# Ledger of designs, part 5: miniprotein binders against q8pzi1

Target 1, 353 residues: q8pzi1
Amino acid sequence: MNLLKTQLKGDRVLAGKEAVAELYKTGYFGRPKDDGLELSLVEAAYLQSRGKLDIELEGKLLGFRAFFEQASLRQQNFELKYIVYKDLKERGYYVQPSAADFRVYPRGSHPGKSAAKIFVHVLSERQPLSVKLLQESVASAENVHKQFILAVVDEESDLTFYEIKSASPKGEMPEPFPAVKADATFLEDRVIAWDAEASGALYSRGFYGKMLDPERLQLSLVESLYLFSRGVIVVRDRKGKIFSFDEFVEKASEIEGSFLRKYSAYKALRDSGHVVKTGFKFGTHFRVYRKVESIEKIPHSEYLVNVIPEDYEFRLPVMSGAVRLANSVRKRMLFAVEKGEEVEYLDIGRVKM
Short names: E, the ipSAE of ESMFold2; O, the ipSAE of OpenDDE; V2, 0.75 times the mean of E and O plus 0.25 times the DockQ between their complexes.

## First folded at step 2 (miniprotein)

Design c4d (at its last look DockQ between E and O 0.03; V2 from the best seeds 0.00; counts 0 for: pae O 19.3 > 1.5, pTM E .708 < .8, off the site)
Fold by OpenDDE base, look of step 4:
Structure c4d (fold): chain B 353 residues (1-353), chain A 96 residues (1-96)
Amino acid sequence: as target 1 above (353 residues)
Amino acid sequence: SPELRKKILELAEKVWELALKAKKLGDPELFLAIFELAELVYELKKTGSPEEARELAQAIQNLLDEARKLGDEELAREIDRLAELVQRLKQEIEKR
């Protein structure tokens, strides 16, 4: 097979007019530019590895190693991008390099037959992932009706793919709380409601707290503020003084440094018709149910929810762990991104490519 | 079998509880090791393969050895209980 002569220039490999016919029209590699074909470094490396290209730099023929080293110097994360590109190609996808690393076509589709349906972004497991940048990328993909997939490359060059989606979880609970009122006392790290009838109703119909005894309901701080803010409970200190909301938030924030953020998500989930319980056993802030019929028939929670700040940076191992856990217990992992009073959700799931 | 799946789910839950404890202890290496364990449990659940069960059994044993080297007897006891559970699961998978 006659090798196509190409030249490394900057961060691209330039091929002649013959390459348009041989590589672009048949294999959908590169982009036509002028009378020739412009290849990305990853495409060029892939084609070189398959014995289709000769690549020259300043008149010197580069072997695969020398080209790979040059490409690594010229493009950030080239090695990782190449690994992902190669894997996707070997899986039978048509892949086009883009500003978002890759556009991927469904199996059996190619450029000109249909639009690319998948954006793939490549990261090392060691790289932090900004939540803000992630949300922007997901929104951009969704706006053009594409899936956003994160390809994570570990230290052994193993690949894990995650689909990331915007989520707007909706519950099916008919009411967030029963129409009752109770006096409650803020103790150390818990609030206790003292009225037996109201406590029973909050527990059995609202699915709040845990009964301490048949007459008394123990509430978490987030449950307490949620119920207090709606006039369902009155929260007093140990001396019988009624808390202001600010005093309650202050005291709760002294106990839990992230109380307000956690509360924002709790409120949003309850207001959207969910039952929300602690996710402590699952390493998450919350376990969330769309509907609970009775205390005796609590279904498996559908969602695990971690609450993160707007400026959060994911450590990919930590994210991966949370997603894998949720999947292991047949749940979805939702990240609730707190943006002041608003909460936005990311659904992160492992996918097979 | 439904029973095996239930046991693997129970294992996954316990491994996660362990990861939470490790996270609270502030030991990132321990956390990562438990994370790897959680991955193996996930793959075991998905494949039900004897190979995954063997890898899981080895991983949990390594974790146990690390916990013992750290001198955390409570952690070691918790991991040991998980190791026993994994060994039982492995045996059940190998008998299939």
Scores: ipSAE 0.000, ipTM 0.177, lowest interface PAE 19.3, mean pLDDT 87
Fold by ESMFold2, look of step 4:
Structure c4d (fold): chain B 353 residues (1-353), chain A 96 residues (1-96)
Amino acid sequence: as target 1 above (353 residues)
Amino acid sequence: SPELRKKILELAEKVWELALKAKKLGDPELFLAIFELAELVYELKKTGSPEEARELAQAIQNLLDEARKLGDEELAREIDRLAELVQRLKQEIEKR
């Protein structure tokens, strides 16, 4: 029989020099080591399932089930990684298992023609996804100029791939607000600016709020705090008492969940030259415009933004739902991660492998 | 306390199952409500605070209102059970 004989050792499968010519040179399986070939467990399982090799453990031949069970004991998430590996191989990719789960070559390329361009991390749909770990993984990939892809395996073993990137959105608005000043009053769950001239300018040139009537402007709480903190408006209670920053935050937080966190992202987006409006109709905190030139001709917003704390844990069905909704309206989904007083952005989108 | 922590973990699992059911829906307001809910459950798990429990109770009402607006009686019934669980959890946290 002409099957390659291999040996399971630790978390690797070792093959002789014939495997270099038959597996590595033809399909780039494994890693040449000394005179032979070293295979990862997923590579070995894949090749065994294709009838390309036999695997022994201490002289005993292992069938596919026995090997699969041994591999699952030796490598965390082996089953998930096998599912993803097999899928990528069947799509025609050259795939090299690594510490980052998989290094994947672009379509039409292989080792020796170009470097691997893609890191793929494998996760079950049932597992929570730490934003901190995600940021670290994305940063590591970007540090070496690689694309980061999350491969999510659902309970029926169907795969969904997400590209995740850091983002630094930059808008093109010439100024964050017009040079006006107005008195405003905090009423129920919003703020009303009273001065007709200032209100008109804030609405038509700054794209803040919504006109209540031709003279009065309704402002959201984040809009109000932003303008207040910049000296554009003074916000009073119904008795005329002027709010401090902290008093405003306290009152707004009683009304709107996660108010200060949402404000931090609002401020960062406005300060970087954007127009920022509610994303409620899109199931998000904000919709964001790179530039708006007139109230009569509002362009399509570019981003939908949800704000999360730095220690957030995604529930993957919730994440996938948000990304799906953004895709259905042809927008990019950004997650603004609050880190102290700063905000960092993750751009998460579905990709077709 | 360990008992409270266990109940919060059970709540997190139920929100997870709700998210799985809602995944097939295309209602933006429902998805925003679920996202806010997941964030509040996480904050409650971290802090155990009465303030977070009150916010969570209010968020559940928003989710229930959205489900009733959709006319999805099965979803509304599941959210109503979740609301009862959250109310009991809120009362237990507040008696601390």
Scores: ipSAE 0.011, ipTM 0.481, lowest interface PAE 9.5, mean pLDDT 85
Fold by ESMFold2-Fast, scan of step 2:
Structure c4d (fold): chain B 353 residues (1-353), chain A 96 residues (1-96)
Amino acid sequence: as target 1 above (353 residues)
Amino acid sequence: SPELRKKILELAEKVWELALKAKKLGDPELFLAIFELAELVYELKKTGSPEEARELAQAIQNLLDEARKLGDEELAREIDRLAELVQRLKQEIEKR
């Protein structure tokens, strides 16, 4: 078989009319244009490595190394994109260039049979990932009913794939508050409720706080503000003076970093019917339960939640570690993006292609 | 096995407690080393292989040496307790 002759021009490789029949109609490589075929640089490199075409630049034939070096100069992150493209092709997927790097057809499908279902974004493990850009990319994919997958390439060229999607978690708890009133005191860095019956009800029916002893309930600062704002507890200082909402926020913010941000997320999750436990048991801000029948029963659909600001930049090794650990304990990793009084969620999980 | 899974989950919890402690110390390299341990715990859960248990034991010993060089005796003691747990888990996997 004669190799197809092609020309490198800009960030594309141009082939003649015969390439449409041999590459596009058979394997869906490239894009037909002006009676010929336009190939992306990663497609051309892959096909060249398979012995399917020759690539020329200004009349000179380029070997694989020479073409790869030229492509690297012409496309940002070409080598990373090539690694991902080659991996997906070797797994049997049909893959096409996209604004989100690649669009991928589901296993057993191709461009002639159905629409692409997956958008893949390629990133080096060492590059920071803006949450704002991530949310925009995820929203763009979801608007056209596609999955968004992040392909992370490490220094050894090993690949890890993550599915990232927006989430609107809904709990199954009927009412977030028990019908009680409790007197409580703000003591240095914590809030303690003193009434044994009310403390017991908040703990056993509302799943708030931690029993310090049989008659005393310790509440986290976000739990305390939530219950205080609902009139369930009255919080006093050591001298008996009742805190206002603003006075509580001021004092709590001195003790806990990003208090209001965490409170916004806590409130949103409780208001949507979840049981929310505070503390850093798995290195996250919250553990979230969709339904809790009793303090002695294991809940369904547990989430680990980290609250982040809208200008947050992910460090991919940290993100990877958090996702892996959550998966190992059968929990999903949820990132709550705080935008004032509004909270948006990103569900990040490792996926096998 | 259910017992092996329970021990791996306990190990995962202790690794995260160490990560939080390292974060308070302000050492980015130590923090990243602890996240590498979390990845090894994840792979151990997935495969249950003796090789991964051995690798995890070695990684924890390296982290213990690192903590001792930083002069944090409390962190070193907690890593040492974690190393004991991993050593027990390694022996249990090797017997199976």
Scores: ipSAE 0.000, ipTM 0.188, lowest interface PAE 15.9, mean pLDDT 78
ESMFold2 (binder alone), look of step 4: mean pLDDT 79; pTM 0.744

Design d1
Fold by ESMFold2-Fast, scan of step 2:
Structure d1 (fold): chain B 353 residues (1-353), chain A 93 residues (1-93)
Amino acid sequence: as target 1 above (353 residues)
Amino acid sequence: SPEEAKKLAREVQKLLDEIRKLGDEELALIIKWLKRLVEFLKLTGDPEEIKELALAVEYLKLEAERLGSPELAKKIDELEQLVEKLKQEAEKR
């Protein structure tokens, strides 16, 4: 039929002037260069599969299988990129290759009408994903006002898309919280506050801890250090000796793994106006609420939060599981990346393209 | 022990398949994720992965209460017991 003759050269497929009119001006495939059209390997494979072109290598015509095998030798992760590219094309998107794998145009738009609005990064579910590299990729996309999408391909070639955003969540809780002072004791893996009036105020107005009985409030170690650092409680050992900040951190760190990291995230969330509760019910460190007016009418939390170190490497099944659990209860999944005293947030959600 | 942990992980995977048959579509998605965690756990024996599996089982237990299925609740209780044994084996080494 009207098959375009092309040549495989390096990691590109080169077509003549007719391809500019037939593929680029009609469907925005490839890039015009010199007197012809330069196609990426994934574009060429897609177009070959649709009967739009013939591909030659050094005078020999390549069938789809032969070309696919050659492309796999010439480009790392070619098969994964092809799976994602084909899926996006079948959904009706205009897609261009980029250093981040793909640039995608929003629905109802195309090259020549507007700028690409989406960066898509492709990886296998078995590939570890550095949080540092992920944050850099997200920042790069956001700096040019583009959405960052992660396309994860599993062993059965099932494809799942995740949108990843930087986040700066702000709560609506009034500051300051209740002005109270309480004496407290460090016991086992928790702290108990003994003053009935202060305990009641911390629980019912500040939404801290769990009432052990009507007069005593049980606080987690991160809640305790937060209240201690604000001068709200004085924490003593069983013999009545007052803890210093460093002594508390040392003792708490012996009991709870990653204590200081969790504390940094807890503090940041509280300081930004949120109510923060332990989130173990959903396999996360915290449940986070933008505003709570009454202990008897606690709304659904907006976020589930997992605290991770800046050198963390995501295992994609773990990330996917956390996101799916949050989605199943209609909450957003935040990963709080601890960077010393500072905390940065990644909002990760599953999306339909 | 690593050998006992791998044996328990296999039992967890079998029980997840049984639970999947009793749950709704959302529960099936959670179980598919848990099966992936179990496969990676078989390779690494990572105590943090086992801890995450235990926390996910707590969530499944809550979902079983919401769904009101006694058969589902019984299966999830069996799963909780198996995962607790896995955690204890991992904590030994």
Scores: ipSAE 0.000, ipTM 0.261, lowest interface PAE 13.5, mean pLDDT 81

Design d2 (at its last look DockQ between E and O 0.04; V2 from the best seeds 0.00; counts 0 for: pae E 12.7 > 1.5, pTM E .764 < .8, off the site)
Fold by OpenDDE base, look of step 4:
Parts: structure tokens; C-alpha cells; sequence
Structure d2 (fold): chain B 353 residues (1-353), chain A 93 residues (1-93)
């Protein structure tokens, strides 16, 4: 096969008219420009590795190494993008470079046959990932009916793919709490309800707290504020004074610095018909159930939920760890993004490409 | 200056909005990614984000060619120039 003669110009590789027929029409590489074909650096490196291109810079033929070094100087994260591109191509996908790094076509499809179904964004595991940027990217992909895939490249050049989706979790609980009332006391780091009937109902029908004994219910701080705000419990201090909501929030926030953020998500999940329990054993804020029929038949929780601020930046190893943990216990990892009084959810799952 | 970089970033955002109006839905999606990068850049001043933005703008040229709009191509060229100015301002720090 005759090698196509090409030229490195800026951050592109330029090919002649013959390349349009041989590369674009058959392989869907590059884009037609003028009478020729313009290749991205990643496409050019791939094609060079396949023995299809001669690439010249200022009249000098570049070998694969020399071209790769030049491309790395000309495009940030070129090496990472190349690794991902090569992997996707070897998996049998048609891939086109885009402003979102890559557009990926379904297996057995190509440009002109169907629209690309996947956007792939490439990151190093060492790069921070803005939650805001991520949410906007996911929303943008979903608006055009595409999947958003994050390709994470580790220091050993191993690839992990994550599908990221917007989530609007809906529970199926008929009521968030039973129609009972109880007096409760705020102790050190938890609240105890003292009425046996109300405690029993909150535990067995509301799925709140943990029974301390057959008569007394121990509530978490978020459960307590939720029930207190609904008039289900009255919360007193150890001296018998009733808390205001502000006094409760202040005291709870001294114990848990992220209390208000956790509470916003807890409230949103309970109000949307879920049962919400602590995720401490899973290294998460919450474990969430769509439906619980009885205290004796608590299903496996469907979601783990971490609550994060709007301006949060993911450390990819931490995110990866959370997703892996959730997957290992057959749960989905949801990130609840606090936006004032509103909560938006991201579903992050590991995928095989 | 930090103020000049913020000014340039605002100009980039305006130009991205103009480009979005001239393109199709696929281009509009790409423009949304770029807008986010610019917003992140405004907040952090991260030089790596400027470089990402520059590379992403270069890929928009392909979309202009696909759409066959000379006006769109011109606007993308203007965008490239603004992003290059942002890069130069960041390198001076």
C-alpha cells in the first residue's frame, strides 16, 4: 500500500486529495478541507502507527516517536487522548475528534449511517473534575440524546470509563412519616424519642432511627431535624428547654460541619418518597431505598448518596473509589449536588466500552 | 492583568453565544462545553484550561467546514484569536 504523504501544520496533519478517498470515505478519518483532508494529531498518530501515513515537518520525515513528541508539544493531553482513541478504535468503534474530545458511534455504525451516540471526555486521574463543569457537560449530552462517558487514564495508562447521567430519583413510599408525635431530647450527638408508641411507629412504619430499647428510639441529627420540622417530634435540650430550629441547626452544625448540606439531601430524598439511612458502613452519607415494605424485609439499598457542594471538585481516585465500592455491593453511586435549597443528582457508574 | 483576562473571557463567552446561533444542535453542544471551560477559567485562571479551550476551538473549525457557513468560520477564527490572547495573558503571569 502506498503511504499517503502528509504534512504537519500547526496542530493538524494535512493530506492531499487521495486521502479523502482512502481515509475519509472508507475509514471516516479527518475532515475534508479545500481539496485535501485535515487530520487531527490523534488520528494522524493512529494512522501512522498503522503504516498508512508519511508525515513531514518542514521537509523532514517524522518517525512515529518524533511525530508523537511533536504532537505532545502541540496539543495538551495528546498522549492521553491518543491512548483513549486507540483503545476505542481497537474495540471496533468509529471515533471522531470533537470539542468534547471524541464522538463515538455505536458498534456497527459509522458517520453518515447514524448520529454519534456517545461523547467521550478524556482526563488524567491527576486532574481535578469540577462538578459544575460535569453537570453542564452531562446536561448538554442528554439534550442531544447522547451518553456522556468520562475516560480516565491512570499513571500506568490503564483506562477506566465512567458513564455519568443526570438522575431524578423517585421513591415509592406512600408517606414520609407516620401520623404520631413524640417528645425527644438532644443529647451529645443524637436525639432520643421517649414515647414508646410513637417510637415504635417511627421505627417500624417510618423506618427512622434505631431502637435503643423496646420503648426508646435513637434518631440521627438529620432524621431529627426532618421530623422536628414536620411537627412529629419536639426536641428539647437536657434541661427540658425546647429548641428552636435555628438553635438545633447551630448545635448540629457544630457536631457535623456539613450538617446543613446533608440535611438538604436527606429532606429531598425523604420528600421524594425514599427511605434514607446512614451510609457510614459504605463510606457514604446515605444509603437510599426506593421502597421498604417492613422493618423485617428491608431490601438492599439501591443507591449510595454522597452530598457535595455546587463548587465541588472531584479527586478522580476518590470518585473512583466511591463508584467501585457502590458497584461491589451492587448499588449505584449518586452524588447529590447542593444548590442552595435544591438538590441535583449525578449518577456515576463504571462502564465497559 | 487578571482584569484583562476576565474581560477576554467575557468576550469569548459572547462570541460563543453568537457561534451557537449560527450552528446546528451538534455545534451547540460543543459550544456548551467551551462555555463551561471559559467559566472555569474565569474562576481558577488555570493555564491548562486555556490550553484545553484553545484545542477545543480548533476542533470547532471542522464543524464550520461541515456546515459550510463562511460567517460561522469567520466567527470561529475570531474566537481562536481571542483564546490565543487569553493564552498569552496567562503565560505572562
Amino acid sequence: as target 1 above (353 residues)
Amino acid sequence: SPEEAKKLAREVQKLLDEIRKLGDEELALLIKFLKKAVEYLKRTGDPEEIEWLARSVELLKYDAERLGSPELAKKIDELEQLVEKLKQEAEKR
Scores: ipSAE 0.013, ipTM 0.275, lowest interface PAE 8.8, mean pLDDT 87
Fold by ESMFold2-Fast, scan of step 2:
Structure d2 (fold): chain B 353 residues (1-353), chain A 93 residues (1-93)
Amino acid sequence: as target 1 above (353 residues)
Amino acid sequence: SPEEAKKLAREVQKLLDEIRKLGDEELALLIKFLKKAVEYLKRTGDPEEIEWLARSVELLKYDAERLGSPELAKKIDELEQLVEKLKQEAEKR
């Protein structure tokens, strides 16, 4: 029980020479500077709570509450960062302050032995999160072979960790269904294919649509445009006029919002060898299968997919809900980000530290 | 002034690119986060984000000290001065 005497100065806590041996050499707390040790506010609060140091401000001894209040005035989001720091320390991690909030060393490593493996960003559940900034952060971490972890603190101070990574999903379905021309009609909010043999093949071999009866296939609008663009179906209006690509997009966009964005993701997933079906029963745009061999033995889907624009801002409770739902049904949650000419994926999963 | 703040933001981004070339892969990660913060400040003008940026530069300085490079340390000092000027210009608004 050694109580080191320290001083609060700005957004730091300064300790003398003995703190280097007692805190830095033993637990890698703080940064040696000159003849002493410089502690971040979260490190000082944690160490004070464990009875390791006394903190003074202008000759006045601060109790934990007084110091915590001072730290909150001196550092934005101090309370949230303290909650996360304390949790990680109690789990046995070595943690260092960083520009994104914290860098965390892998189990069995420490700051003197190797580089940090995990980068942690701290957010309140109430803060919006730009998908563009998120993608830049994830790409930055991945380029240096580190994990990017989002630590979300809710209003009850409960903490949830999410790993966010880029994804390039690849399916195992054979080459695209051969270009066969079947006649189809755009009706209300869906497309009906009339050719019995083509309908049967699209359904049983391509896993498109739903059979309305033994001879007719009902297709969603994204499925229809995909098959039309491949020359597999010819889509007519009620008066018999054949749609162009642009005419189909215009009509479909009148029926459902963000149609072209959803279509871009649908096309990208199909082109990468996946079977793609509606995610309606899971509250997502799509559910995705890496491989389907038979309509009689359809496996569980691997991914749930929500399509979002590149300027999207996550509301963290919505993100959390989507991830929780995917986990509850043993699927991964993918967000497909539409960037004009390209679709990029973010794989978001809850992790235990 | 908006014009002076934009000029300072561009100088900060240029200096971050120079620092990245002198640092290691771990430092490069922190620099990418700082570039993101500068871009966000240019877009939103949030004065509270400027305090976070100033603190983040101090953390970058801490991380760079382990590399023992005098040239790197000098450029980070220049970055600290530019961020302080950006802070002063933004506070005028």
Scores: ipSAE 0.000, ipTM 0.199, lowest interface PAE 17.5, mean pLDDT 82
Fold by ESMFold2, look of step 4:
Structure d2 (fold): chain B 353 residues (1-353), chain A 93 residues (1-93)
Amino acid sequence: as target 1 above (353 residues)
Amino acid sequence: SPEEAKKLAREVQKLLDEIRKLGDEELALLIKFLKKAVEYLKRTGDPEEIEWLARSVELLKYDAERLGSPELAKKIDELEQLVEKLKQEAEKR
């Protein structure tokens, strides 16, 4: 046998000086260290499978099965990372293991020519995914102008790639609401505005609510609190007492789960110039329009939005389903993350590598 | 010089542990990834990874300042200085 001899040590595979010339200089595998080459377990498994090296552990040669089993014991998610590494290499990418799982070079480039432009994180579809982790990972990548990609491995070892970005959606509505005042009453589970002219303006110019009849406007709870907090409507109980902000939130929260969190996202979207409507028929909290010019010519909404707490953990099949549904109706899927008084958005979309 | 870089990386790890104790759970995940990055850097000396680490510390500082903890902010300033020393040692390679 004249294959490169290597040694499994800890979570690395060590090769001698000849490996630098044969593997690193031609294919950029591993990292030169001292006079030799240090390979990650994933790189070593890949190279072994292609007949480029032999791997020893304490003087004993390991076949592919034995090495793979050892690597699995020594590195968390080794099998998933190997699947993704192999796929990316077969597609023609130069791939470098790193803290963000993989740094990936654009087609036509390599470590000696440019910096890596893509960070890839690897997960199983069965593994929960922290929103806080996503936000921090995406922010870190964007801070250095890199793309962040999540590689999800399903139960049949098929790969789906998602690009995850921070978003700052901005609408083009000329005014947040018409200059009107309306009297409204909080009834059983909804709010009714009674003033015919104000109701008509809120509906036809602000795109709030739904007309109950030609004179009266039915408002959702988030719409009502938004307009109330802006002084556009006065919301009273049946005895005429004006609700405070906290009293409204308390009553609305008895009716609608996660009410205050949904309101925070609703307010942020409206304040940034959007029209915001229920996304119920899409299985989301909101559907969001960049601009609506008239009630008779409603365009397609640009975004579907789900609102989540900052400590949320995605279930990947659910996330994947939401992203697929949004794509099937030609919309972007945004996740609005409540962070105190602020809302931050994650744009999650499927991409092809 | 490589031995000095490994010494500095160990100091960064210790400081990250101290910062974890001073912060809250919001910062804990970012600190976990920074610790993984430092371990990777100890083995490789990769200049790209050092720059990534420096940028990630900047993000940690921003998040920590939102928590309003002066003690935490001082520790993060110490971390920035250590990472800058580590970057300068790696550039001599």
Scores: ipSAE 0.000, ipTM 0.354, lowest interface PAE 12.7, mean pLDDT 85
ESMFold2 (binder alone), look of step 4: mean pLDDT 75; pTM 0.717

Design d3
Fold by ESMFold2-Fast, scan of step 2:
Structure d3 (fold): chain B 353 residues (1-353), chain A 93 residues (1-93)
Amino acid sequence: as target 1 above (353 residues)
Amino acid sequence: SPEEAKKLAREVQKLLDEIRKLGDEELAKEIKYLKQAVEFLKLEGDPELIKFLARAVELLKKEAEKLGSPELAKKIDELEQLVEKLKQEAEKR
């Protein structure tokens, strides 16, 4: 039983003055305009599915399928937006259209009680997501003190929500490197430091590398360049020749993909007072600790870090996998966006709505 | 590398403990996310992570056999083939 007659026009559905009382004042659907009510396509589809309105196009009544097909032609990603809208409405949220797809009121709130607190952006898991556009969207939401949420719809129409926010992680380590000097040799894919006393200090006080034996420290390439650039180690090839900074970068880049980008993030995290460990199961670049007091009692890392370029395009299954796996080991996932000498961070986590 | 081997063993044990707590629908979802992890590793091949995934798939297969689910067994076989292909690609450098 439908009491409201409406007209599809462009990307909107227009209703008369009676709809203001029946839909807007009761449920905050649509926007009052010119003595009538203007509904978005997703709102109209939802209300039609609930038997609240009839929709006409050029004098002809549209059934739900016909309207849904028309809406899909008139709005990009309409079907995905409808899936998300319907889900949020069924969970009891008040939802309004916005430039970022939706703005959502917190549970127990509505437009007449408080401001919307959440921007929701809708994507198919098949769509690439530009890091640049993502950072701009997150910044826009944060500038107006709203949370930014991605709603990802997969092939099975299953819905996953991710909160994305900017981050400025700060560690609590008092010094980034101990006051020692050591000779080291570049071997295959790593560097070995030979001075027992300096190796001990780098390992137990600086939390660098791994002891290969009681006298020798094995360092990763990013650790080595960081210590070398600070004059803490001198790195030689197998024939005894000392590397320059550029020679080291060239050699390391032959061995490790995106070496200089990973190094920029490693350096930024160390310089901000963190202990940074390289290598991790499931393909993260780093494990990051706010403070480590003793090598015998290493706490849980706060973050897993993936380093990406400024022009990176997320494949959502890759992002979802990384976030899911971080959650399984009780860590936050940070994406470190390399911008030359600067590094910016995105904190991405799954959320329940 | 002995410390890395111990760390890997602990991570594998944690994954096994989590898997044992899952019902059929949750296991299917976990298999899906392990497939996504394989796609991630195609971008940055890590031999230790590939070994971790191979071990995780072996453990998932044993748990699915105990549950007697042919549907889960099929999904795990697909995952096993993806990990084996990743392994072969990594061996080619």
Scores: ipSAE 0.000, ipTM 0.229, lowest interface PAE 11.5, mean pLDDT 79

